# Ledger of designs, part 10: VHH binders against q9uj72

Target 1, 324 residues: q9uj72
Amino acid sequence: MFCGDYVQGTIFPAPNFNPIMDAQMLGGALQGFDCDKDMLINILTQRCNAQRMMIAEAYQSMYGRDLIGDMREQLSDHFKDVMAGLMYPPPLYDAHELWHAMKGVGTDENCLIEILASRTNGEIFQMREAYCLQYSNNLQEDIYSETSGHFRDTLMNLVQGTREEGYTDPAMAAQDAMVLWEACQQKTGEHKTMLQMILCNKSYQQLRLVFQEFQNISGQDMVDAINECYDGYFQELLVAIVLCVRDKPAYFAYRLYSAIHDFGFHNKTVIRILIARSEIDLLTIRKRYKERYGKSLFHDIRNFASGHYKKALLAICAGDAEDY

## First folded at step 21 (VHH)

Design W1
Fold by ESMFold2, last read:
Structure W1 (fold): chain B 324 residues (1-324), chain A 124 residues (1-124)
Amino acid sequence: as target 1 above (324 residues)
Amino acid sequence: EVQLVESGGGVVQPGRSLRLSCAASGFTFDDHVMHWVRQAPGKGLEWIGNIYRSGRHFYNPSLSSLVTISRDDSTNTLYLQMNSLRAEDTAIYYCAKGRSPEQYDFRYAYPDYWGKGTLVTVSS
């Protein structure tokens, strides 16, 4: 038995799939001085990740070459990042993005928030395994060393991947709501800890009951209360958790809109979300985006990106081409 | 009605050259990416190469020194020149075309429609 289709992606397994011929056409596209970037898009955005892995295997078997390596050599800039990113298995792509968010000078806290606030227990387990295998490092230790304070404590709780599942208790929801309300009033370290433990550990179903009880007790929306009570990356992480509990596709739509419109086109965020959500809920994200902002995601990408980079992003987005 | 008709096949001696033609009709030929693909007896499909409207062309790395693809948009004809033929080049050779090139068709260049093929046999 399954629950049905509440969300949908934009990329599905291609019918009549021939990995040998795909690999040959990619070989032609990448050989020599000129690159057939349209063929790269026509193949790689039109196959699911599992099929892309089979293409890479065929490519190596036929030519003795690493497809990702050849693309990185031949391609540049953000187009390279999209095409290479499509070739990562999903857990490894999450691990890759977290690694680069923490390496070098500074830390990309928004990347940490977007990944860790939104992933399921299973996804977190798989990304920790991929991180260890790829980088020979412990993900939790790296997060601990690169972050601090209640922001760190909340990320450390999320990265355990142990959120309760399928649990609802209306009486406990009222108790949890009172704890959240007191945390907004008192703002002590203990209250911050209690607040993040509730948000990180209760099931989505239970948290929706908690948020309704919070509204009943306080007369205030949970996000508004957090925004008034806290600041910095701790506040941003708590808000991301609440938004993901309520409507995860809408959270990603909001993040995409911000990435496109706030002080230029934030390429890393757009690329990350489109790739990571393409086989999960990107179609649903598109619907939320249009509902909330009036224009389609396709329209906004078309107007703010350019070249083959734009074409690749639009191919992953896969719709609303005629929308204003 | 879309048609792709390959010709120029037959029996040829090893070491010789051969030029195959593909006559196209029923669509706007010069707007489409065109392809050559072959299938040796008992083997899978092998992509030979393609050519864009602009004349840009790309070849299977395994064949790139042996083949030349060209197109004549005034006669709606695609060509494959093969040199120094070997027994391994015995195959049915297919002409194929991409889809109608709409602005946001992200599959437009991939083979969509195939001819019936022409047999090339390389033997003494």
Scores: ipSAE 0.850, ipTM 0.958, lowest interface PAE 0.5, mean pLDDT 91
Fold by ESMFold2, fold request of step 23:
Structure W1 (fold): chain B 324 residues (1-324), chain A 124 residues (1-124)
Amino acid sequence: as target 1 above (324 residues)
Amino acid sequence: EVQLVESGGGVVQPGRSLRLSCAASGFTFDDHVMHWVRQAPGKGLEWIGNIYRSGRHFYNPSLSSLVTISRDDSTNTLYLQMNSLRAEDTAIYYCAKGRSPEQYDFRYAYPDYWGKGTLVTVSS
């Protein structure tokens, strides 16, 4: 058996870090007549989140001002979204994105899928706490009220943050695979319920055994089977869960490729993934992207984005030597 | 060899003005973002401001009413004009430069190389 997915990000703690001087340069960039957008990028994309929080604290202490607020006042469009997003602690960024996915008339189901299918138990518990503190609302109640059907039921199971950890049982994997196979052949509400409960509650390690048994029994890849058997957001969510279990960096590479190439450049998705994964697995995501799609993520961002927005995205993404 | 040589320091009375110079050599001066930074006795570094090749400039908000940064690309010289000097302006003043300007160098404008500094003492 081969080791699973150890991963790397693209943003690391900067050496020789001076939060006071960084805050002073950001003050110059934001508080005058002109805005030094290059300096914002040169500092904020080159610090880890913990260092960015220290800079924001120094900025407040020194000038009595809110760094995020000053950036939102001076910046516009997608560049603002990138730079402000970098300043969120990770659980609060997830909470922020989920809140805005559900705020207003419509719901951004793809944002809900991307976040809830991919986060660990610990990340889910922290984002629920951040959501409550920031918005005075219960994340689970908001998901329940904004979604319906088996899509809702699946999200509600994921958001509990109680997936089994470390448990495997090879004999049970065969039984679980049979349940999944039966659910793909039949489309009753009870089969859908059993299917999503397996996918949401079993450990990643157990599910990998289950997916192998499914292939053995059916002769079909699990993702292909789901695509043939189901539709709508329920189908998309189930696929996202399977892809995250198999190879989470590859799931995000797929999401980025789709966001860049399908139906126009989807800015919110690109920004969210780059920020959220920058200190976790974005380097690994880049490798999966290039392996699968032939061109680097850096190349595709360079071709489809422009201006300081492009520079910020490329700074977060980083590239291989041939990209520069 | 890259060199940044600050000059114009010395003892000056409170309320007076002073102009510092930084002579640059060993690189293409007009391509680089240039900075002034100071360090008062017993204190950390304090960024004063910068200036781009275009003449665009940005100042530490705490100092913006007291300083003016300019550059003369024909003589490879950076200047700092300071007005209404106070005892708290006593410091070593450093000239600094950004990195080589590359399209995708996302640190290009951030200070990369410092001169040795010139001491300014504001006292009666």
Scores: ipSAE 0.847, ipTM 0.954, lowest interface PAE 0.6, mean pLDDT 92
Fold by ESMFold2 at other seeds, fold request of step 23:
Structure W1 (fold): chain B 324 residues (1-324), chain A 124 residues (1-124)
Amino acid sequence: as target 1 above (324 residues)
Amino acid sequence: EVQLVESGGGVVQPGRSLRLSCAASGFTFDDHVMHWVRQAPGKGLEWIGNIYRSGRHFYNPSLSSLVTISRDDSTNTLYLQMNSLRAEDTAIYYCAKGRSPEQYDFRYAYPDYWGKGTLVTVSS
């Protein structure tokens, strides 16, 4: 059982940290016609987010300028997205990614799924506050207007940030498993609603019991059952929830593998996951990636990305000894 | 083994120019990003600028109009030219080097090793 397993990121507080000197070196890197992109990487990927905030404050104090703004002016394409993204406080980064997933033409449903299926109650609360402050909009209202059907209803449930915590009731788990099994058999709108309510609201601990009981009742794995019973973004969201309950680092490893291999390297997804998980569980995600797919995440990024963009991603990812 | 030896410091009058040197030994000078950093009395470190093997260079925006950094790879020497010196330029001036560049050393250009410094005093 993976409940209670320790997880680890790849980015830690730097020793001998001097935010004033870092800000001065970034100022030099961004002033003028040439940009010292290696120095941007050498500093920003080698500091934790809290330290980056101190650097941004020192930069503003010394030069009267916004570090993120200066980087956006000097940098382009995916390298800009990585370097600017590193400068966002985590709740604001989630809010930023959700905003861009929904605003403009179309909707990036995979971004909505990845963020909302994986974040804790506290993370959801903080991202809703950041979204409101930054964009003067209500996150929940935007999700409602940009999505529809059972997919919308499930996202709306998740974004409440009110999943039960620590609750375990084995008798209820058997009952919940019967509801899930019936939902896969009958597939009515009401059964779909019951299914999403269970998956979105029961604690992770309770859901693991529910999934075991589902296996006992049906003889089938929950993910396989969902894949056979449902389709579209609703199916993808339900699978994401189940995978996050079982092994969240493995879910992100799967997302990274898909982003790298399925469409010739989906940059936004790789950037988002590496930044968002870098101080939480990215080292654990790397281990799951290699364990499941045979090659390291470092190896795959090295083969599919290029230039300073590649260097930045690899700096955040870090590698096993054999990668170097 | 690795050495960075700064020289050219001393007392200089305001408005004058001064060129500092840093003699490097014990490593392949050509490969390394080189830096100048200073520390005024009672103050923290202030980064002045750097210079890459290619000759690309970058300066602290607060000092960019006052300084020029150059390197002579044939003599393994780093230089700092300072013009129109002011009393606030009084400081210990340090030479520093980065690590050998490699594709996946993500700290190679950041100052790694420091000289002992040379004192510049700007006084009438």
Scores: ipSAE 0.852, ipTM 0.955, lowest interface PAE 0.5, mean pLDDT 92
Fold by ESMFold2 at other seeds, fold request of step 23:
Structure W1 (fold): chain B 324 residues (1-324), chain A 124 residues (1-124)
Amino acid sequence: as target 1 above (324 residues)
Amino acid sequence: EVQLVESGGGVVQPGRSLRLSCAASGFTFDDHVMHWVRQAPGKGLEWIGNIYRSGRHFYNPSLSSLVTISRDDSTNTLYLQMNSLRAEDTAIYYCAKGRSPEQYDFRYAYPDYWGKGTLVTVSS
């Protein structure tokens, strides 16, 4: 954890786990003429990722087949994306999402921001390793070629995975806050560089001290100041960093709300967050969502998704008693 | 009280066929996904197949050519037909049921409650 708050996911190791029987039931679900989509959900959304890997291994051992491949053959549309996504080890899922964000025409900057602004040093290290192994390509090089300006410089600093950890220095926090204040006043390229280097390189605990000092010096909230000073994806990335430092579950709650309500249901974002956070803090994200928006995340997914896709998302999200 | 009672087991010669029954009581049988599972001596559980209220059914790929699962909702009975039996089919055969399907029960089809089993011995 980076803050003092306890966080919790929605998916835990299943008790009485039998990977061999699970693999047999998935074989029945996938290898015939008909597909048992409910059984896919009943098994795969109800196991942690480590258990899913054991099931995939058992499936291969018994049938000589690739479980993900069989699912891609039998499933379609967003339901396929959810079920296949559950089978990725977390670093490989991050790598997969980043690769697809940059592949083809255009770049999905919001995906880059969401992943790189929120991941820890260890997660970034593992993600870079997975990206290289899976795609035979360098993540940093791809980010560099697909982005530009201070947005690129900030992503490149984040993807190094070298944020300071543990140690805090209150005197330096005051000094850093003054640098951030000057960057908002002067807005030169050099000031933008200093600003993003502070936000990318200082520990979460140090940055919370910096944001307190910034409020004292300027009388402004840090997010409001960034919104007034900057624009475009650079501004959005800086805000994402600050929000993740302050309350990462609340950042993801905001992202989910936006994905569900702004200009239609953005399937990729909802799927990505639910899968990536399911074993980390998705239950805490649900609490922040309901607190801020008045309706549960479960309620909103139920109203905007359909079919087995909806069932899979709801199974990952889980609900409070009143949702059922 | 929920009960699942398997019957039809016994000693049978290799190459023969056998039909097992599972009598269900204490719940609304036709609402539940039903399963057959077996355990050979010294081995772990092996899932045989399931059947939904609609009659949709799914089999362990390793056994699909050897078994047929059916259900008779009017008599609350689940059936397993096994053909061309081999010595390796010697096992305790269990009937199992899923949970009552509720709108948002994402485990409803997975085996939840088990019978006591019936022994099938395939030997000369």
Scores: ipSAE 0.859, ipTM 0.958, lowest interface PAE 0.5, mean pLDDT 92

Design W1
Fold by ESMFold2 at other seeds, last read:
Structure W1 (fold): chain B 324 residues (1-324), chain A 124 residues (1-124)
Amino acid sequence: as target 1 above (324 residues)
Amino acid sequence: EVQLVESGGGVVQPGRSLRLSCAASGFTFDDHVMHWVRQAPGKGLEWIGNIYRSGRHFYNPSLSSLVTISRDDSTNTLYLQMNSLRAEDTAIYYCAKGRSPEQYDFRYAYPDYWGKGTLVTVSS
């Protein structure tokens, strides 16, 4: 239902927080040949991002060192990615993930889709600023150079961060639905442009009306129609937009399920979603996951991941009482 | 029931060494991560280090050349050896323990229960 369900994360501000003592224990954990990986988990997964920033500041003040840098030096593999990722401010984490999706000879289109189709106007504006400051590059220019066609045009619209908010007009919704229906019938470049402009620019509330009208005039679900009409990354991006408009936590639950069960455990996707959504809607994502797939996200991570990496993911995910 | 009792404090001259003890009772000492923490007069808490069941230990980098933590599981006793003491080492020294290491307790190694402390004064 489209009634504005409350969403909730899994990580909250810790009570009795002492950033100086936390920084000292992290210093001990990272000094020398052995690493206290359990202490890293016990602290970093049990603090909100704002508190982690205070820990990093205390760490720099006491030791003259960068906590993220020290963790990257001492840790390896996916555990490193989780621990270091937790230390990024949210806009910088999105910027970091986009940079690495486009760096080098290839492009990780699924990462671009997942981030840009799901972020709010405010999140997009902040990630563009973080990208420029961190990498001395313009995010929009990098997307333009690394992508092409209607896929690029759609990403370029999303990255503007200018989706209408709160606007609804039922007469316009019917008109927009007719445009979408024609775009699925005709499939010209101009129709593809009109389709993505509607999906990228209209408010979530308006698009829900549009999707209802589309069902009325076509007899088809919007996702099914897109899948029949289009293919490639353009099709995948349009579907991601529709799914995020309908039920963003359910979109992420679907992405997590696919990442865990498709072609083995896709670590980058699981890490990115758990970190990025931990203070926003990861609890809601977890509920959608269990409702749709029968087993809890906690259970599936426990079953498919291992070692300290598993412990870190489970600590971020948290579980229902029956998981424990 | 659970008790942590620190001892061995007192007045010590600068440059000397001192060993503190922490007697533990009311829990399975062997299973818990143990910690030393101190608080100088008018200052905040300073974590000194910890030690795991296996003997693995980790120290505050600011103190790592000056301290050694050990444990004797047969006597349920935690020790802190401090060398080359300075006036700034004057503090109340606390023993602390983590929680029982259960499979999905993601806070188990973090200090959970504290002793009352023992005062060390470094002066002459």
Scores: ipSAE 0.848, ipTM 0.955, lowest interface PAE 0.5, mean pLDDT 92
Fold by ESMFold2 at other seeds, look of step 21:
Structure W1 (fold): chain B 324 residues (1-324), chain A 124 residues (1-124)
Amino acid sequence: as target 1 above (324 residues)
Amino acid sequence: EVQLVESGGGVVQPGRSLRLSCAASGFTFDDHVMHWVRQAPGKGLEWIGNIYRSGRHFYNPSLSSLVTISRDDSTNTLYLQMNSLRAEDTAIYYCAKGRSPEQYDFRYAYPDYWGKGTLVTVSS
């Protein structure tokens, strides 16, 4: 286990799985004039990603058609994004989201932060491979060209996927904490570089010791100190790293709450987190959300979305007994 | 309590039509999505189509030109009309129903309960 807590998703392999019959029902749902949106939800949100891949293969074998393509043709808006997103293997979904965050006009820095600050070394390696295979582009080069300053430097460090792993060193943690404290005092380019190198490269276990020593030295919480010292996307990225080190499910709960309430309608963020975390820690994210915000994530999604889009999100989220 | 009883099967000649019935009892028929599924000898299950309480219906694209599904909520009966039957349509035909239509049941339309089936043999 990571950090001493268990983590758990909300979507598991379905029992009595029949990919051929599932594919036939999806064919009926998608290939006529009318679309059976309830059946799409009833099948695709109730299968794990591996099972969804088997359904897509059966669909292509039987009908000579691309299931994702048929869904994109029949569906619209956010419901389309949910249903199509469920059909991506996890590394390819991360790659897909990063590609769209950077292509065209502007850059979605929050998407870059959310993905790169939270993924493990293995996940980053797999997403880089998927990005290259799918888009024939180098992820690192695209990040470099679409971003700048210390924000870029930090993302470039994270995307290497080379965070240290191993046991802690309390003496080094004290030294690292002094470097971080001095960086908050001086705020030069060199200090920003030293700060992000520590946060990006030290193991999670080591960083927890560093944050404790930082509190001892400065009298401040690390997140509060970063908020006082820095601004812009660099500051937001550093905070995301710290929050992921401390309690990654709580970081995602915070992101979901913000997407639903404080930052307006950020449908893409809600969709991305629910899909990407559905088989990893979304149940744990739900627990952190209710602990911190008082209402269940399920409750807040009910008020955030409508129609089949809402039904799909709620099916992925699932709920506690009180929600029903 | 729930029962689904298929009828109308038997031996038919190739090229002919056949209408199957499914008598439903023990639940509120009007509220449930209903399905037809078949299994040919030595083969897996093949979904034929479904029909919602609204009358909306959807068919397996491989069978859509040959089948029509309807329901009569006043008699709690589901129907399958099949046309231009061929030897490969020989199968056991099953009636199936979705779950209770409760709020936030994300599996409500997927087949949950099955009848025992009725055999259709297409032979000259």
Scores: ipSAE 0.833, ipTM 0.950, lowest interface PAE 0.6, mean pLDDT 92
Fold by ESMFold2, look of step 22:
Structure W1 (fold): chain B 324 residues (1-324), chain A 124 residues (1-124)
Amino acid sequence: as target 1 above (324 residues)
Amino acid sequence: EVQLVESGGGVVQPGRSLRLSCAASGFTFDDHVMHWVRQAPGKGLEWIGNIYRSGRHFYNPSLSSLVTISRDDSTNTLYLQMNSLRAEDTAIYYCAKGRSPEQYDFRYAYPDYWGKGTLVTVSS
């Protein structure tokens, strides 16, 4: 089984930071007929989120204006989504992405899976708080109304943000593995419920033991077993949970590769992952991406995007040190 | 090697206009974004504006009605025209440059190197 790697982002606090001067330069960039898109990139992708919040505060104090609002008015298309997204506090960005995944026509199940399968208890608690404050809606109620079946039940478990922490019990791991194996054999509604409860509620450490015992009992890898036993969004969500437990940066590398290469060119997925992981593990995600797919994430973004949108994504990706 | 030398400062009466110059040497001037920044006594740095290679320019919204930035690439000179000067415009005025453009230098337009400045005093 995978041992924990040191994880690292690509965006760090800038040295010699001057939020007042940054806000003045952004004011100049966003006023008048022309927009200085290069300056937006040069500043906002080169500051950490905490520093961007200080810039937004300085901008409001100087000009009486909302920086995110001004950028939405001046910018368009995917470049707008990148630049505005960088200005969200992380819990509010997660809440924003979930709201828009559910609010419009249909539901973006892949967005729900990606966020809820990967976030920690603390992150889920903070995003629920941000969702309530920003949209005056309950996140759990919205998920319930927009989804159905075992897919819904699994999301509802994840969104509670109550996964066990730091718990390991090798004897229980063997019992849990037997339950998972039985669920793959006897695919009743009750078995599906037991399976997702184990995957959603046991600690990452315990689940790694469970997956090892599952391999011992069944001779199968857990992901392969799920793929053989289930289908639809329920299957995709269960796989996402297992992948996040094993190697969360590799899960995001897989999601980025799929978003870049799948039919439809899923720009929102690329933008969301780059922004959300930029200060957490995006550097580690880049390493997993190159190891697995042969070409760097930076290379694939160059071929995927164009113009200032491409420049912004490449700035967040911050190159690929492993290329040399 | 890189030099930015500001000139044209001095004492000026309120309501008057003033033009500052910045002589650049030691780099390829016409490839770089150029900036004016000022620092009033006891205050922090205040960005005035910038100008790109082809004359595109952007100003601090607080100063945009009072200033004009221009550049002459044939003489490697940056200019700041200031009008209707007030006592609060008393400051040291600095010329600054961005980095040399490279394919993936995502900070190329942000100020990187500064001149020593020229003092402008608006009084009497």
Scores: ipSAE 0.770, ipTM 0.932, lowest interface PAE 1.0, mean pLDDT 91
Fold by ESMFold2, fold request of step 23:
Structure W1 (fold): chain B 324 residues (1-324), chain A 124 residues (1-124)
Amino acid sequence: as target 1 above (324 residues)
Amino acid sequence: EVQLVESGGGVVQPGRSLRLSCAASGFTFDDHVMHWVRQAPGKGLEWIGNIYRSGRHFYNPSLSSLVTISRDDSTNTLYLQMNSLRAEDTAIYYCAKGRSPEQYDFRYAYPDYWGKGTLVTVSS
């Protein structure tokens, strides 16, 4: 059984907030000959998303210009991606990332996994609405057409946003664990379907009991069993679901570590996680990162990123006292 | 003790130019981003512009053709030159400074400390 854990982000509402003055300073930063990249960071990484929306509205009202558009015109490369990304409302940022994961050449399955395995029912509902309004497309239809097999079926279940909520049932947990064990032994299409339906539909609290019963029945940890039984994106998605159920901040810490150290610095993943989690649990993710890997997330970003891009990431990440 | 003292305000006729000064003391002036901000009667604060240690400067796009900001680090003085003054330029004009520069202070350039201001009245 799990009790509620307090999680915390790194970005909070700024005190004494003046959106008109912020917008004027951003106008100066973006509309002249030179671009004041430090001021962009000093303002936008130091406001919560709701405050950034108010700044964008003030900017439009005063100058008749689109703040995101002006930033994209003046900025380049990964720094542009960070600064523009900060300006998206959270449901629209998720929708934006999913759209680009599927719109471009090929499909970015790891982006689909990361977002859909980790979001709550409410977040999924809001991202589906944002996707429809922004792109005039149905998110579920796009996922269906861009993916296949049990990977698709699992994503389609997650994107419904209908995971059960309620009291746990230990007898059902034991039965569900037996189904998962049989799925690892038999590996038929029907067993895979039953397995992903359990993982997608049962509450987090119930799944934690299921995983305990699975250990009792099989002698194996659930992640180890999935890794031994399955492969490909289906396996990766199932593991992501289990890790999010157990300790979602630790899942993101693992993803960040992999993104930083897997053949260089995978910028899209680092940017996406830092922005999306900045007001939710990024401080908790940072703690899990240091606990598991020995070095702070701040340290690793400082060592692998450069320029204003590095400054922006570090401003969002924030550090422990010894990092400064 | 940090001190920013604005001067040069007063009554001026429309169409004229005016130069404001801000005398700084109690901190290492050279290291700080400096700002001019104004507040017209019944209005909120309006950022005019800033200037970095290097001389790099940025202006509110609404005012960029009418103002020039400069600094003299040898006398710890910040200047605001305003041209073609209009009645709407009537305001209290404030000098402001950014925070002490540090490697990972991601707010260092944003206004942190303010002077008491100098009143400029544009009237015929």
Scores: ipSAE 0.850, ipTM 0.955, lowest interface PAE 0.5, mean pLDDT 92

